VHH binders against Iron-sulfur cluster assembly SufBD family protein PH0883. Designs and how they scored, part 35

Target 1, 326 residues: Iron-sulfur cluster assembly SufBD family protein PH0883, of Pyrococcus horikoshii (o58613)
Amino acid sequence: MLLNGEDGSMTIKINHVKEYEALVEIYKKEGLDTSLFGNRIAAIIISGDKIIGLNSVPGVKIRGEEVENGVKADIEIADNVKLPFPIHLCTGYLRSEGYQKVIFNIKIGKNSIVKFTSHCIFPYAKDFSHEALTSIKVGENSWVSYEDEHIHGEGVRMISKTEIELNKNARYTGKFSLTKHRAKELKLEMIANLGERSVLELESKVKAVKDDSVEVREVAYLKGAYSRANLKSTVIAFDEARANVVNEAYGFGDYAKGHVECHEIVKGNADVQTVPLLRVKNDKAELTHEASIGRINEAQLMQLMAKGLTDEEATELIIRGLLGEY
Below, E stands for the ipSAE of ESMFold2; O stands for the ipSAE of OpenDDE; V2 stands for 0.75 times the mean of E and O plus 0.25 times the DockQ between their complexes.

## First folded at step 18 (VHH; framework vhh_gocatamig_d2)

Design i3 (from j5 with S53R K64E; at its last look DockQ between E and O 0.33; V2 from the best seeds 0.34)
Fold by OpenDDE, look of step 18:
Structure i3 (fold): chain B 326 residues (1-326), chain A 118 residues (1-118)
Amino acid sequence: as target 1 above (326 residues)
Amino acid sequence: EVQLVESGGGLVQPGGSLTLSCAASGFTFSSYTLGWYRQAPGKKRELVAGITRGGTTVYMDSVEGRFTISRDNAKNSVYLQMNSLRAEDTAVYYCAAKLWYRPGWDYWGQGTLVTVSS
């Protein structure tokens, strides 16, 4: 049984009101946008293996199914849709221990413009595993922005796999961020197939501390003619953390252009590695890469010190900037 | 043994000029970011000018346009040309070197006194 929220609030299940309220409070505490819980927003709200909120809007159909240990959701955006608000994908868990699997199948029609705001919120997690599987198909001439922000407790093990298919003239911008809290264990994989004249931009930002283990893999198959891809990963590793970043680009289409970037900063006894893989099987395709480990902008650091900051303060500010925290 | 030795300090009148030199030894000079600090009586030490390994220069606002920092890797030396000196520039000036990827300055000179007075 669903209850319509008062004052434009999300439609929620009557037996999950407390969980809903708790999630909203966490949003407030973390400084996240609580307006995403309005009924004018297309959204699915998941807590554990339960759907606690679901809202569709014209042009957006969301179907949710509770499955063993999680939720499966199908999201379909019609043709010729321009949404004034983002689609909110909220995945949370309020307990300290457990396992959650979420499966998102997203299909965007033709000539549509859509923004996704995705959150994974596990604030109390001490021994918690989260598996996220996402498939995104972007129709011809459609533009999609997907922002994924994670708020984790101390003990989150996460595996995230995203598959992206871009049709002709499709554009996709994906952003992943796990910087406000420790990563603990993170395996992040994003694989994209690019059609004709499609454009892919992926950006991942991760902070690893203590004994964290982070693996990032971004892959772009530039199959379509005149396709373009930009893959960028930033990892900051502290203490005894381990980080492995592998970014791959494959140039197959005529005049395909790909760029791969990986930037890692190491402090302490952290162990980090980066592997850029570029492969071309078309004499008209072009791929480039840039990689750095331990790169701090020397001039910027000095500029900050010239303004009266200590070396440590300046370094901290630069790192925060790189992570988008400042 | 690592050494940074400053020279060129002294008494100068307002509006005058002075060139400080710092000779370095005992480390791979070209791998280091270099800087000039100064400390006036009763004040904290402050970065006056810096130069990166690649030759990019940075200045504090109050000396911008008046001071010029330069380096000569062949001579393992860093210089500070000070023009249009003011009374407020009076301080002990220190040469410093640091690795760009580590926090903190690794090496310091003993300092040289610059006094600007009529």
Scores: ipSAE 0.167, ipTM 0.731, lowest interface PAE 1.6, mean pLDDT 89
Fold by ESMFold2, look of step 18:
Structure i3 (fold): chain B 326 residues (1-326), chain A 118 residues (1-118)
Amino acid sequence: as target 1 above (326 residues)
Amino acid sequence: EVQLVESGGGLVQPGGSLTLSCAASGFTFSSYTLGWYRQAPGKKRELVAGITRGGTTVYMDSVEGRFTISRDNAKNSVYLQMNSLRAEDTAVYYCAAKLWYRPGWDYWGQGTLVTVSS
């Protein structure tokens, strides 16, 4: 049975009250925004293969379907909608082992302004595979923000594929962050098609430690005239971790403009490769890139430790300095 | 099988000098960053001086100019020359070694007591 919350209220299945409360407590422990569980927030809350909360609001229709090993959700935003609060997408898995597949189909109408806050909450996972497929279609003149933050246990293997379509004058700002918890195995792919005068801004941050393996591919097809894309990737890698980041931009439209920015911070024997692939197919298009590589210095680390910092505190301070974050 | 053995501690008058030694065995000494920590009763252990694999030295503020750390890779030893000693330097001093890029310190000595009093 599908629960879509069409009457504007949060719907919670009785059999899952403890699981819902567990997610709220994890949000509190991790410093995430618990107001996202309020009854005026459009939301779908998933745990395992079950929908444990579902709420629609005026202008936002969320329909969910429980499927084998997961959930499929259709999210539709009407024309001329400006939401004062974010739409909440919570994907939880509270067991130590298993598999979960989630499919999100998101369609935003014309002239709308919407923010999505997405969380993947897998704190106890030791042998868990997660597959996420997301399609986002943004209507003309609409502005979308999408922030994605993850809480992972020590054994998550994640494949995430996202396709973004931006219509005329649409704007999409996306942020992905996995820096506080173990990546282990991460394969992230984002492909965006940009229409006339559309704007894409993507920012991703990944921290890889121990024997983590990270693959990131972000692609922007600047098809429309005056389309603009900025792709920023930051990889922080310690120990023996491996990371491969490929940022691609294709300039097709007249006066299309793309920029790819990659930042790498390395400590120890980590192996990080970032590859910009820029292809200009129109002599009026402009694609640029920049990259920076910072390596943590032994002597500087020791100097900070002699000032009373722990190894971890000194390392964090050096990273923030290298990234220009204060 | 790994050992760090401190020596050279004892009772010293204020303004005096003392040399601590730490002899290492059971690991590739030249591949490690070395340090001297101290801990006074009721206080947290603090890094007094450190020396990198390449010989760069660091010191806590209250000790800089008075203490000198050095290493002798041929003898698998690290030293702390302590001059102009003050009562506040009274503590148990620990030799430590780490692979610089790993969190924390891999090996610790048992400590040697330094007492600065009249």
Scores: ipSAE 0.516, ipTM 0.898, lowest interface PAE 1.7, mean pLDDT 89
ESMFold2 (binder alone), look of step 18: mean pLDDT 85; pTM 0.851

Design i4 (from i3 with T33S; at its last look DockQ between E and O 0.62; V2 from the best seeds 0.56)
Fold by ESMFold2, look of step 18:
Structure i4 (fold): chain B 326 residues (1-326), chain A 118 residues (1-118)
Amino acid sequence: as target 1 above (326 residues)
Amino acid sequence: EVQLVESGGGLVQPGGSLTLSCAASGFTFSSYSLGWYRQAPGKKRELVAGITRGGTTVYMDSVEGRFTISRDNAKNSVYLQMNSLRAEDTAVYYCAAKLWYRPGWDYWGQGTLVTVSS
């Protein structure tokens, strides 16, 4: 039974109210924005293989289908839509083990400005595999922001593949960050095709600890004239973690401009490999690369501890200095 | 099992000297950073001196120039030479060892009391 009506209010299945409330409480505990569960927010709320909340708003149509081990959702934004609030994509799994597959097909019309806030909420996972397939098509002159925030337990194996198509004058800004929770096993792939005068900005930041295994691949095909891409990856790896990061840019269009930026911080025996692949197929295209590699110094750490800092405080201070962050 | 055994503590007059020793067993000593902590009654435990695997030494400000930490990997031992002792140096001193890249200190001794009084 549906608890809210057809007037665009959040629809909650009666047999999942407790699970919906559990997700809200996790948001509160973790400091995530609970206003995203409001009735003016276009949203799809997933737990396991069930849609436990769904809301569409004017200009945004969300249709979900429960499938074996997951959910498939189609999200369509009309032309000329400028939303005051983000579209909320909440993917939860509240059991300790299992498998979940989610498929998002997102189509943004022309002349639209939208922001997506996506959360993956797996706090109790000890032996859990998550597969995410996302297709995003951005219409002409539209600007999309897509931000991912994650709450993970200790045993998440995640494979995430995102394909992005940018039409003329479209802009996409994507951010992925998994630094407060265990990566464990992460494979992140983002592939973007850029049309004429389109702009892509991707930023990924991952901290790998213990025996974590991280693979990141970000690809920009600069097909259109005057297309521009900036790909930034930051990997912080401790202990015996392993990370492999490949950033690719292909310059096909006249006056295409791409930049790849890779930052690595290593502590202990961690093994990090960052590989830029830049292919210029047009003598009017320009592709550039920047990289920095920092290793935490044992003596510097000890000196800070003798000044009264804890190990953790000293480590954080060194990391911020190496990244140029204050 | 792992052991860190301190020795050399005792009563000493202001201006005097004392050498603390810490004998280690049960782990690969040369792979660890070593340190001496102290704790006076009612105060926080503080790192007095540390020495890296490669022999680089660090000191808290109030003891620099008076205390010297050293290690002997062949004897699995770390030492703290304490000169020009002051009443403020009165504390229980603890030997500690850590894998430098792991959070926290892995092993601690039981402590040895150093009392500086007239």
Scores: ipSAE 0.505, ipTM 0.895, lowest interface PAE 1.8, mean pLDDT 89
Fold by OpenDDE, look of step 18:
Structure i4 (fold): chain B 326 residues (1-326), chain A 118 residues (1-118)
Amino acid sequence: as target 1 above (326 residues)
Amino acid sequence: EVQLVESGGGLVQPGGSLTLSCAASGFTFSSYSLGWYRQAPGKKRELVAGITRGGTTVYMDSVEGRFTISRDNAKNSVYLQMNSLRAEDTAVYYCAAKLWYRPGWDYWGQGTLVTVSS
C-alpha cells in the first residue's frame, strides 16, 4: 500500500516510512539536495532490497521489481521529452552488514533531454557489498547527463558496471564521484559504444586511503563517423592504498576523435598505476592521451600550515583543489 | 635516541636581532622538513617558519621579511635569524622536524625563550 505525501512529497510504501525518513535525514546531514524527494521529481528510492518510493512523471516511466538481494528497475523516457528536473535514482542501505544488487535498464527516446542524479548511500556500512549494473541506451539526438555521487561508510565493497550505447547525434555526460569518504574496495567499469556524430564525456574522481583498493576502467568504442569521446579519471591515493586506472579508446569511425586523460596524486606509500590504451583501425580517426602521476606539494602544504591550518586541514584543502571541489 | 636541542634564546630590545639554532641527532636529518614554532603565553602554538627538504622556505605573514630560516644538513642543524624584533615576538620557540608524507610533526625540541622588552 502506497501513501501519497501531503506536502508534495513522494509516494512511499506504508511499511517503509521509517526507512524513508531515515534516508531523508542522511541527505540533510550530508548536505545533499532534499528537494529530490518531491512528487514532481521522477524517482526510484531503494533501501536494501526494497523499493521505498517510486514516482513517474509525464514522459518518464519507471518500473521497479524487488528481486533476491536487490532491485531491478526499468526506466523509459519517451521521445521529445525535456525534463525541468532531474530523475532521482537513490540507492541506500541503513544497516552495517549485507549485500545489495541493483540493476538499472535505462532507455532514452529520440530528441529528449534528461538529467540523472544518482546516489549510493551506505552511511553505516562496516561489512557491506554493493553491486550496480547499469545499461543506458540513448536515442537519436538525445542529451543525457548522469551524475553519480557516493556516500560510503568504512566498509563498502563496490562493483559498478555501466554499459552505454549512443545513437546518432546522441550526447552523454557521465560523472562519478567518491571523494568524501574512503573507497575501501572499488571496481568501476564504464564501456561506451558511440554512433555517428555522438559525443561521450566521462569523468571519474576517486579518493583512496589506508588499505583501499581501487580499479577504474573507462572504455570508448568510437564506431560512428565524426564521433567524439573524452575520458578523464582522477585518483588521489594515500597511505597504503592501491589504485589501477585503465582508460581505453578505439578509433574505428571516419573522423572519429578521442581523448583520454588520467591524473593521479600519491601521498605516502600508495601503489598507483595508470594505463592509457589507444587503438586506431581507421586512418581518418585521431586519438590522444595525457597521463600524470604527481604528489602533494610539500611547500604548499607548509604554506597553509603557516597560515594556521593543521597538517590534516591543509592536506584536505590541497586535495579539494586538485579535485576541483572548491 | 632522537634529540632536537634549541639554543640562542634570551632577552633583546625592540629592534634588536637574535639567532636561534637547533641541533638534531638520532634520525636522518636530510629526509625531514624542518620548522620553527612559537608559543606565547595564553596563545596557541604557531608555525613561524618552515624549510622543506629541497630548501624552499615558508614564513608566517607577521615575520616575513624579518626572519630567515636556513638549514645545514652537514651539521644536522636548522637556524632562525630574527631581525627587527618586536614585543609581540616574545614567546617560547620550538624546533620541529617532519616527514612530508606523514601527518603532524614527528620530533620536537624542548624550546628556548625569546623575550623582547625595553
Scores: ipSAE 0.578, ipTM 0.931, lowest interface PAE 0.6, mean pLDDT 90
ESMFold2 (binder alone), look of step 18: mean pLDDT 84; pTM 0.842

Design i5 (from i3 with T33V; at its last look DockQ between E and O 0.03; V2 from the best seeds 0.00; counts 0 for: pae O 2.9 > 2, placed apart)
Fold by OpenDDE, look of step 18:
Structure i5 (fold): chain B 326 residues (1-326), chain A 118 residues (1-118)
Amino acid sequence: as target 1 above (326 residues)
Amino acid sequence: EVQLVESGGGLVQPGGSLTLSCAASGFTFSSYVLGWYRQAPGKKRELVAGITRGGTTVYMDSVEGRFTISRDNAKNSVYLQMNSLRAEDTAVYYCAAKLWYRPGWDYWGQGTLVTVSS
């Protein structure tokens, strides 16, 4: 049984009102946009293995199914759709221990413009595993922006696998961010197939601290003629954290252009590595890469410290600045 | 070709105000940390103000509260608003840019002269 929210709020299940409210409060606390919970927004709200909110709008169909240990959702955007608001994908868990699997199958029609705002929120997690499987198919001439922000507690193990298919003239911009909290254990994989004249932009930002383990793999198969891909990963690693970034680009299409970029900052005894893989099987394709492993600018750090900040505070401020958060 | 071009320098009376501008081209502006340096006659070049990619600002103590650094990524420009100018602020002011992930400054402007005198 669903209840319509008052004052334009999300339609929620009557037996999950408390959970819904708790999630909203977490959004407020974390400074996230609570307007995403309005009924004008297409959305699916997941808590654990329960769908607590679901809202469709014209041109957007969301079907959710509760499955063992999680939720499966099919999201379909019609042809010729331009949404004024993002589609909100909210995945949360309010308990400290458990396992959650979410499966998103997203299909965007032709000539559509869509923005996704995705959140994974596990604020109290001490021993929690999260598995996210996402398939995204972008139709011809469609533009998709997908922003994925994660708010994790201290004990989140996450595996995320995203498969992207771009049809002719399709554009996809994907952003992944896990920088506000520790990564703990993160395996992030994004694989994209690019059709003719399609454009892919992927950007991942991750902060690793303590004994965190981070693995990032971004892959672009530039199969279509005149396809373009830009893969960018930024990893900040502290303490005894481990980070491995592998970005791959394959140039197969005529005049395909790909760029792979990885930047890592190391502080302490962190162990980081980056591997750019470029492969071309077409004499008209071009691939480039840029990689760096460096350290925080000491001058900047000292300047901030001179103003009374601790090393830790100054470092945090600089890192946030470098990540574009401040 | 990379270019940083400063403007807005000139003669001003003590207590006056001046705004410096720096227009950048030839590189991805948004990926760079920006700064204003100054060099007075017979003195070393010194950082006056800096701004990170995200907009975090740093100031030299002597200009804190008087100067404000800002950036406009859409215009590939960085600015230095200077208020309550003093004679000791007289110097050639330089715009600089650096990539965030490595130490050192990568690009410098040619400088603009600021003279504070009665």
Scores: ipSAE 0.030, ipTM 0.549, lowest interface PAE 2.9, mean pLDDT 88
Fold by ESMFold2, look of step 18:
Structure i5 (fold): chain B 326 residues (1-326), chain A 118 residues (1-118)
Amino acid sequence: as target 1 above (326 residues)
Amino acid sequence: EVQLVESGGGLVQPGGSLTLSCAASGFTFSSYVLGWYRQAPGKKRELVAGITRGGTTVYMDSVEGRFTISRDNAKNSVYLQMNSLRAEDTAVYYCAAKLWYRPGWDYWGQGTLVTVSS
C-alpha cells in the first residue's frame, strides 16, 4: 500500500470505506474522540491486516507496511515539535474470530511535546488473538504522554509488549486501561530504560471478571542520575478471575528515585497477586513501595442497594471509595 | 428447576400486620443472600429488605423498625414480617436470591400482592 496524507488530508483506501465508516460509528457510540477522522490530525487507522487510513502532519511522519496478519508502522516525530492535538493510533478488528499482530516503532526527537491516543477496537470479538509490539524512543528534553484505551468483545486474548527508552530530561506518562470491557486473557508488559533526569509515570488499570486471566509486568531501569519512576497498577477482580501483577524497579543512577504502587479491589473468589521487585544497585538511589487491598463487603453492598442503588451502581460506588476516586 | 414461591399476601387495614413467606428449591439456599422487593403500579421495583448469608439484615429507610426479614436455612425459606402497615406499602412483593458478588439477582419469585387499605 502507498502511504498518503502528507497534505493534512486522511487517505482512505477504496476497498475499506465500509470498515472506516464502521469505526467512525463505534467511536461515536462509545463517546471516543472522533477528531482522528477529520483533517489536520496525525493518525494511522488499522483494520485487520490493512491500513485503511493514514495521515501525516508537519513534524510527524507515519509510514505503514501491511504484513502477514497485521501491520507494522514507523512513526517519527522531528526535533522541536509541539503538537496541539494527539497523534491517533487506531487498531481495529471487526470480525468475531482471528489473529492480528501490530508493530509500532515510535521515535520522538529532541525538545518535542507530543501526546498519543491509542484505541484498540475489537467490539465483536468472540475468539480473537491480538499481539502488539511497541518500541518508543524519546529524545532529550521531550515530553510524551500515551493513553491506551480498549473496546473488547467477550473473547479477546491480548499480548502487549512495550519497550520505552528515555533520553536525558525526557518525560513519559503512559496510561493503559481496560475496565469497561472484558479482559478475558491479557498479558501486558512495559519495560522502560531511564536516562539522566528522565521521568517515567506508568499507570495500568484492569478489571477482571468471570474467568479472566490477567498478567501485568511493568519494569523501570533507573540508569541515569536523578532519574525518577512511578509505577502504578490497579486491579479490580470479580468472580473467579485471576490476576498477577509484577512491578519492578532497579536503581542504578545516583539519586535515582523509584516508587511502586499496587492497588487491589476484590469481589468474590478472585485470586489476585501483586509483587513489587525493588533492587537498589546504588547507595544513593531510593526505591519505595506502597500497596493496598480493598475487598467489597457483602453487607455494605446490600445496604447501598436498600438505599435504592442497583447492584452495579452500589459496586461502582464502593470501588470509587476504596480507590479514593470521588 | 429453581423455584421461589411467595405466600402470605392479602388485604390488610392500615396499622395491621402480615407475614410473607418465600419457599425456595433447586439451588443451595445457604449460599445466597435473600431479599424482598416490592413494586407499586407505575413505580420502580425497590429493595425493601435484605439478609446476608451470615444473617446481617438491611432495610430501606421507610420500613426500618416496622419490617423484619429473617431466614431459615433448614427450611430453605425467607420471611418478611410486616408491622404497622401503611397505604404506601401497597405493592406486589417479590422474593429474590443472589450470589452476592455477581451482578444482579439470580432468582425471582412470581410475587404476592399486599394491599393496605381501609
Scores: ipSAE 0.400, ipTM 0.858, lowest interface PAE 2.6, mean pLDDT 88
ESMFold2 (binder alone), look of step 18: mean pLDDT 86; pTM 0.854

Design i6 (from i3 with S31K; at its last look DockQ between E and O 0.76; V2 from the best seeds 0.59)
Fold by OpenDDE, look of step 19:
Structure i6 (fold): chain B 326 residues (1-326), chain A 118 residues (1-118)
Amino acid sequence: as target 1 above (326 residues)
Amino acid sequence: EVQLVESGGGLVQPGGSLTLSCAASGFTFSKYTLGWYRQAPGKKRELVAGITRGGTTVYMDSVEGRFTISRDNAKNSVYLQMNSLRAEDTAVYYCAAKLWYRPGWDYWGQGTLVTVSS
């Protein structure tokens, strides 16, 4: 039985109202946009292996299926669709221990403009594994923005794999952010195939602390003529954390252009590695890369402390600045 | 045993000068960021001046241009030259040492009292 939300709220399953409310409270606590739970928003709300809410809007079809230890969702955007609001993908887990798998199959039609806001919220996780598999196919002349923000507890093991296909003149901007909480264990993989004149922008930001282990792999196959790709990863690693960032670009299409950027900031005894891989099999393709490993500025830290900030506060402020988070 | 021992405190008139010294022992001095804190009665402890491992100096706004922090790694010592002292500079001054990459200060001195009064 579904409860129709009063005052513009989305429809929620009656037996999951408590979980829904809990998620909303977490959003409030974490400063996330609670307006994403309105009925005007296409959305799927997942808690554990249950679908709590599902809302479709004109031009957007969302089909959800509860599967073993998770949820599978098919999202289809019609041709010639321009959505005024984002599509909300909310994946939560409110227990301390467990396993959750989510599978998203996303198909965007032709000549459409769509924004996705994705959240993974595991605030109480102490021993929790999360696997996310996403396939995104972007139709001809379509534009897609996909923002993925994560709120993790202390013990999250996460594997995220995303496959992206861009058709002719398609544009995709993907953002991944895990900077507010510890990563613990993170494996992030994004692989994209670029068609003719398609454009790919990927940006990942990750903070690793304590004994965290982070692996990031972004790959762009520039197969189409005049395709463009920009891959950017930023990792901040503290303490005894380990981070490995591998961004790859392959220039195959005529006049394809790719840029790979990897930035890492180290504090303490962190072990950080970055590898930009560029490969060209077409003399008309161009690939470039930029990589850096930096550090927190000791003087800057001290200066902030002289202004009355604690070491922790100062460090956090510097990090936020480096990440462009304000 | 780790020790930080401050010296040089005392009574001084407004506009006067005073040099504080801190002698360290028991740890690898050159690896540490150093600082001078002060605590006035009824106020929280505040960082007055810091000096990085590389010798870069930082000051709180109220002492900028008047105080100078310096270090001598060969002597395992840090100094605070205080010029143009004001009544509001009256406090117990503490020498502190920290590893740059770790939160908090690792070692503290016992403090030395600086009183600025006419």
Scores: ipSAE 0.529, ipTM 0.906, lowest interface PAE 0.7, mean pLDDT 91
Fold by ESMFold2, look of step 19:
Structure i6 (fold): chain B 326 residues (1-326), chain A 118 residues (1-118)
Amino acid sequence: as target 1 above (326 residues)
Amino acid sequence: EVQLVESGGGLVQPGGSLTLSCAASGFTFSKYTLGWYRQAPGKKRELVAGITRGGTTVYMDSVEGRFTISRDNAKNSVYLQMNSLRAEDTAVYYCAAKLWYRPGWDYWGQGTLVTVSS
């Protein structure tokens, strides 16, 4: 029941067309990029435990397997591939309750440049658990970006675990963002192993509200000489939300350089805890960190409201100022 | 039952003064940020003055220097002293209270009319 997308065209089973169209409409409503459903885009489109769309392009092989409660996908990029458009990974769940597990095994060959755009689309979820396991292996001299943006309902419990392996001269830039929708319960773990002269940049941004519970762990093992890592975590927490963030860097390689950056913004009685763990195992390695914590000031909020802003508008303006986002 | 009850409105000549009072009941007054809003006919309701839990005050630009907000936690009351009144200050004035860290205002009074005319 595996879909074959290797002929360069996306195939959609006729009994899933309505579900596919529902996902496209959600993208339109949320302002997401609908061109990602185009014929020139390598893609796997998942809804529940079914693969409802699959497309390959030259240099990209996508193989999906429907498994109990989810999907397992293997994505292979050949050597010397430079893609002009992103590879689209769409993971949907359009029911209010249930469980979904997805497994992505991604292997990028040598001398390749590729971007992944990943979306998790759970807009109606009220009691839903999502488990994602991702393995990414980046071949020598390759450049990968991976952007992950989520649409969640009010009752999502998410566990996401990603392992990244960077070979010689490989570069990986990863972004995770969950700021427009409820985190509710989120456990995000990313572990990266860096080879010689490889570069890692990870950025996560999470907004926790009400009684949300957020756990983020990002780890970089700088094993290769001249490897570099930047780990940036931003947590915005309101109300009675709780967030725990651990950023770890281990400097093994000669002249390895790691930097950990944590930014926290708190409003109300939220509790945010961050722990940078830096371990230098080589006297030629350098690991640094910086952190900032900002608390939204009651008087400043009122001052902006006296200039005509709503509470919500004033709060967002203060957040942008504290993060340096103009 | 939570209530905010305004008093002190009325007709006053330009350049005159009025003191608005708001008596609160049914909630822990000292935990709330207080404010006075006003709404003139055909205009959007606007925050005139606010006072934080710790006593810090804010004012809209057009009333700063003329109006003074204060609170008395022992009497569960918030006040607006309005001096040097102008015709443009004519509006219904509303007392409001909020938990500062929650969105929006939790409680509103019914309003008291202030008319500034000769």
Scores: ipSAE 0.543, ipTM 0.901, lowest interface PAE 1.7, mean pLDDT 89
ESMFold2, look of step 18: ipSAE 0.522; ipTM 0.894
ESMFold2 (binder alone), look of step 18: mean pLDDT 85; pTM 0.856
OpenDDE, look of step 18: ipSAE 0.469; ipTM 0.876
ESMFold2 (binder alone), look of step 19: mean pLDDT 86; pTM 0.860

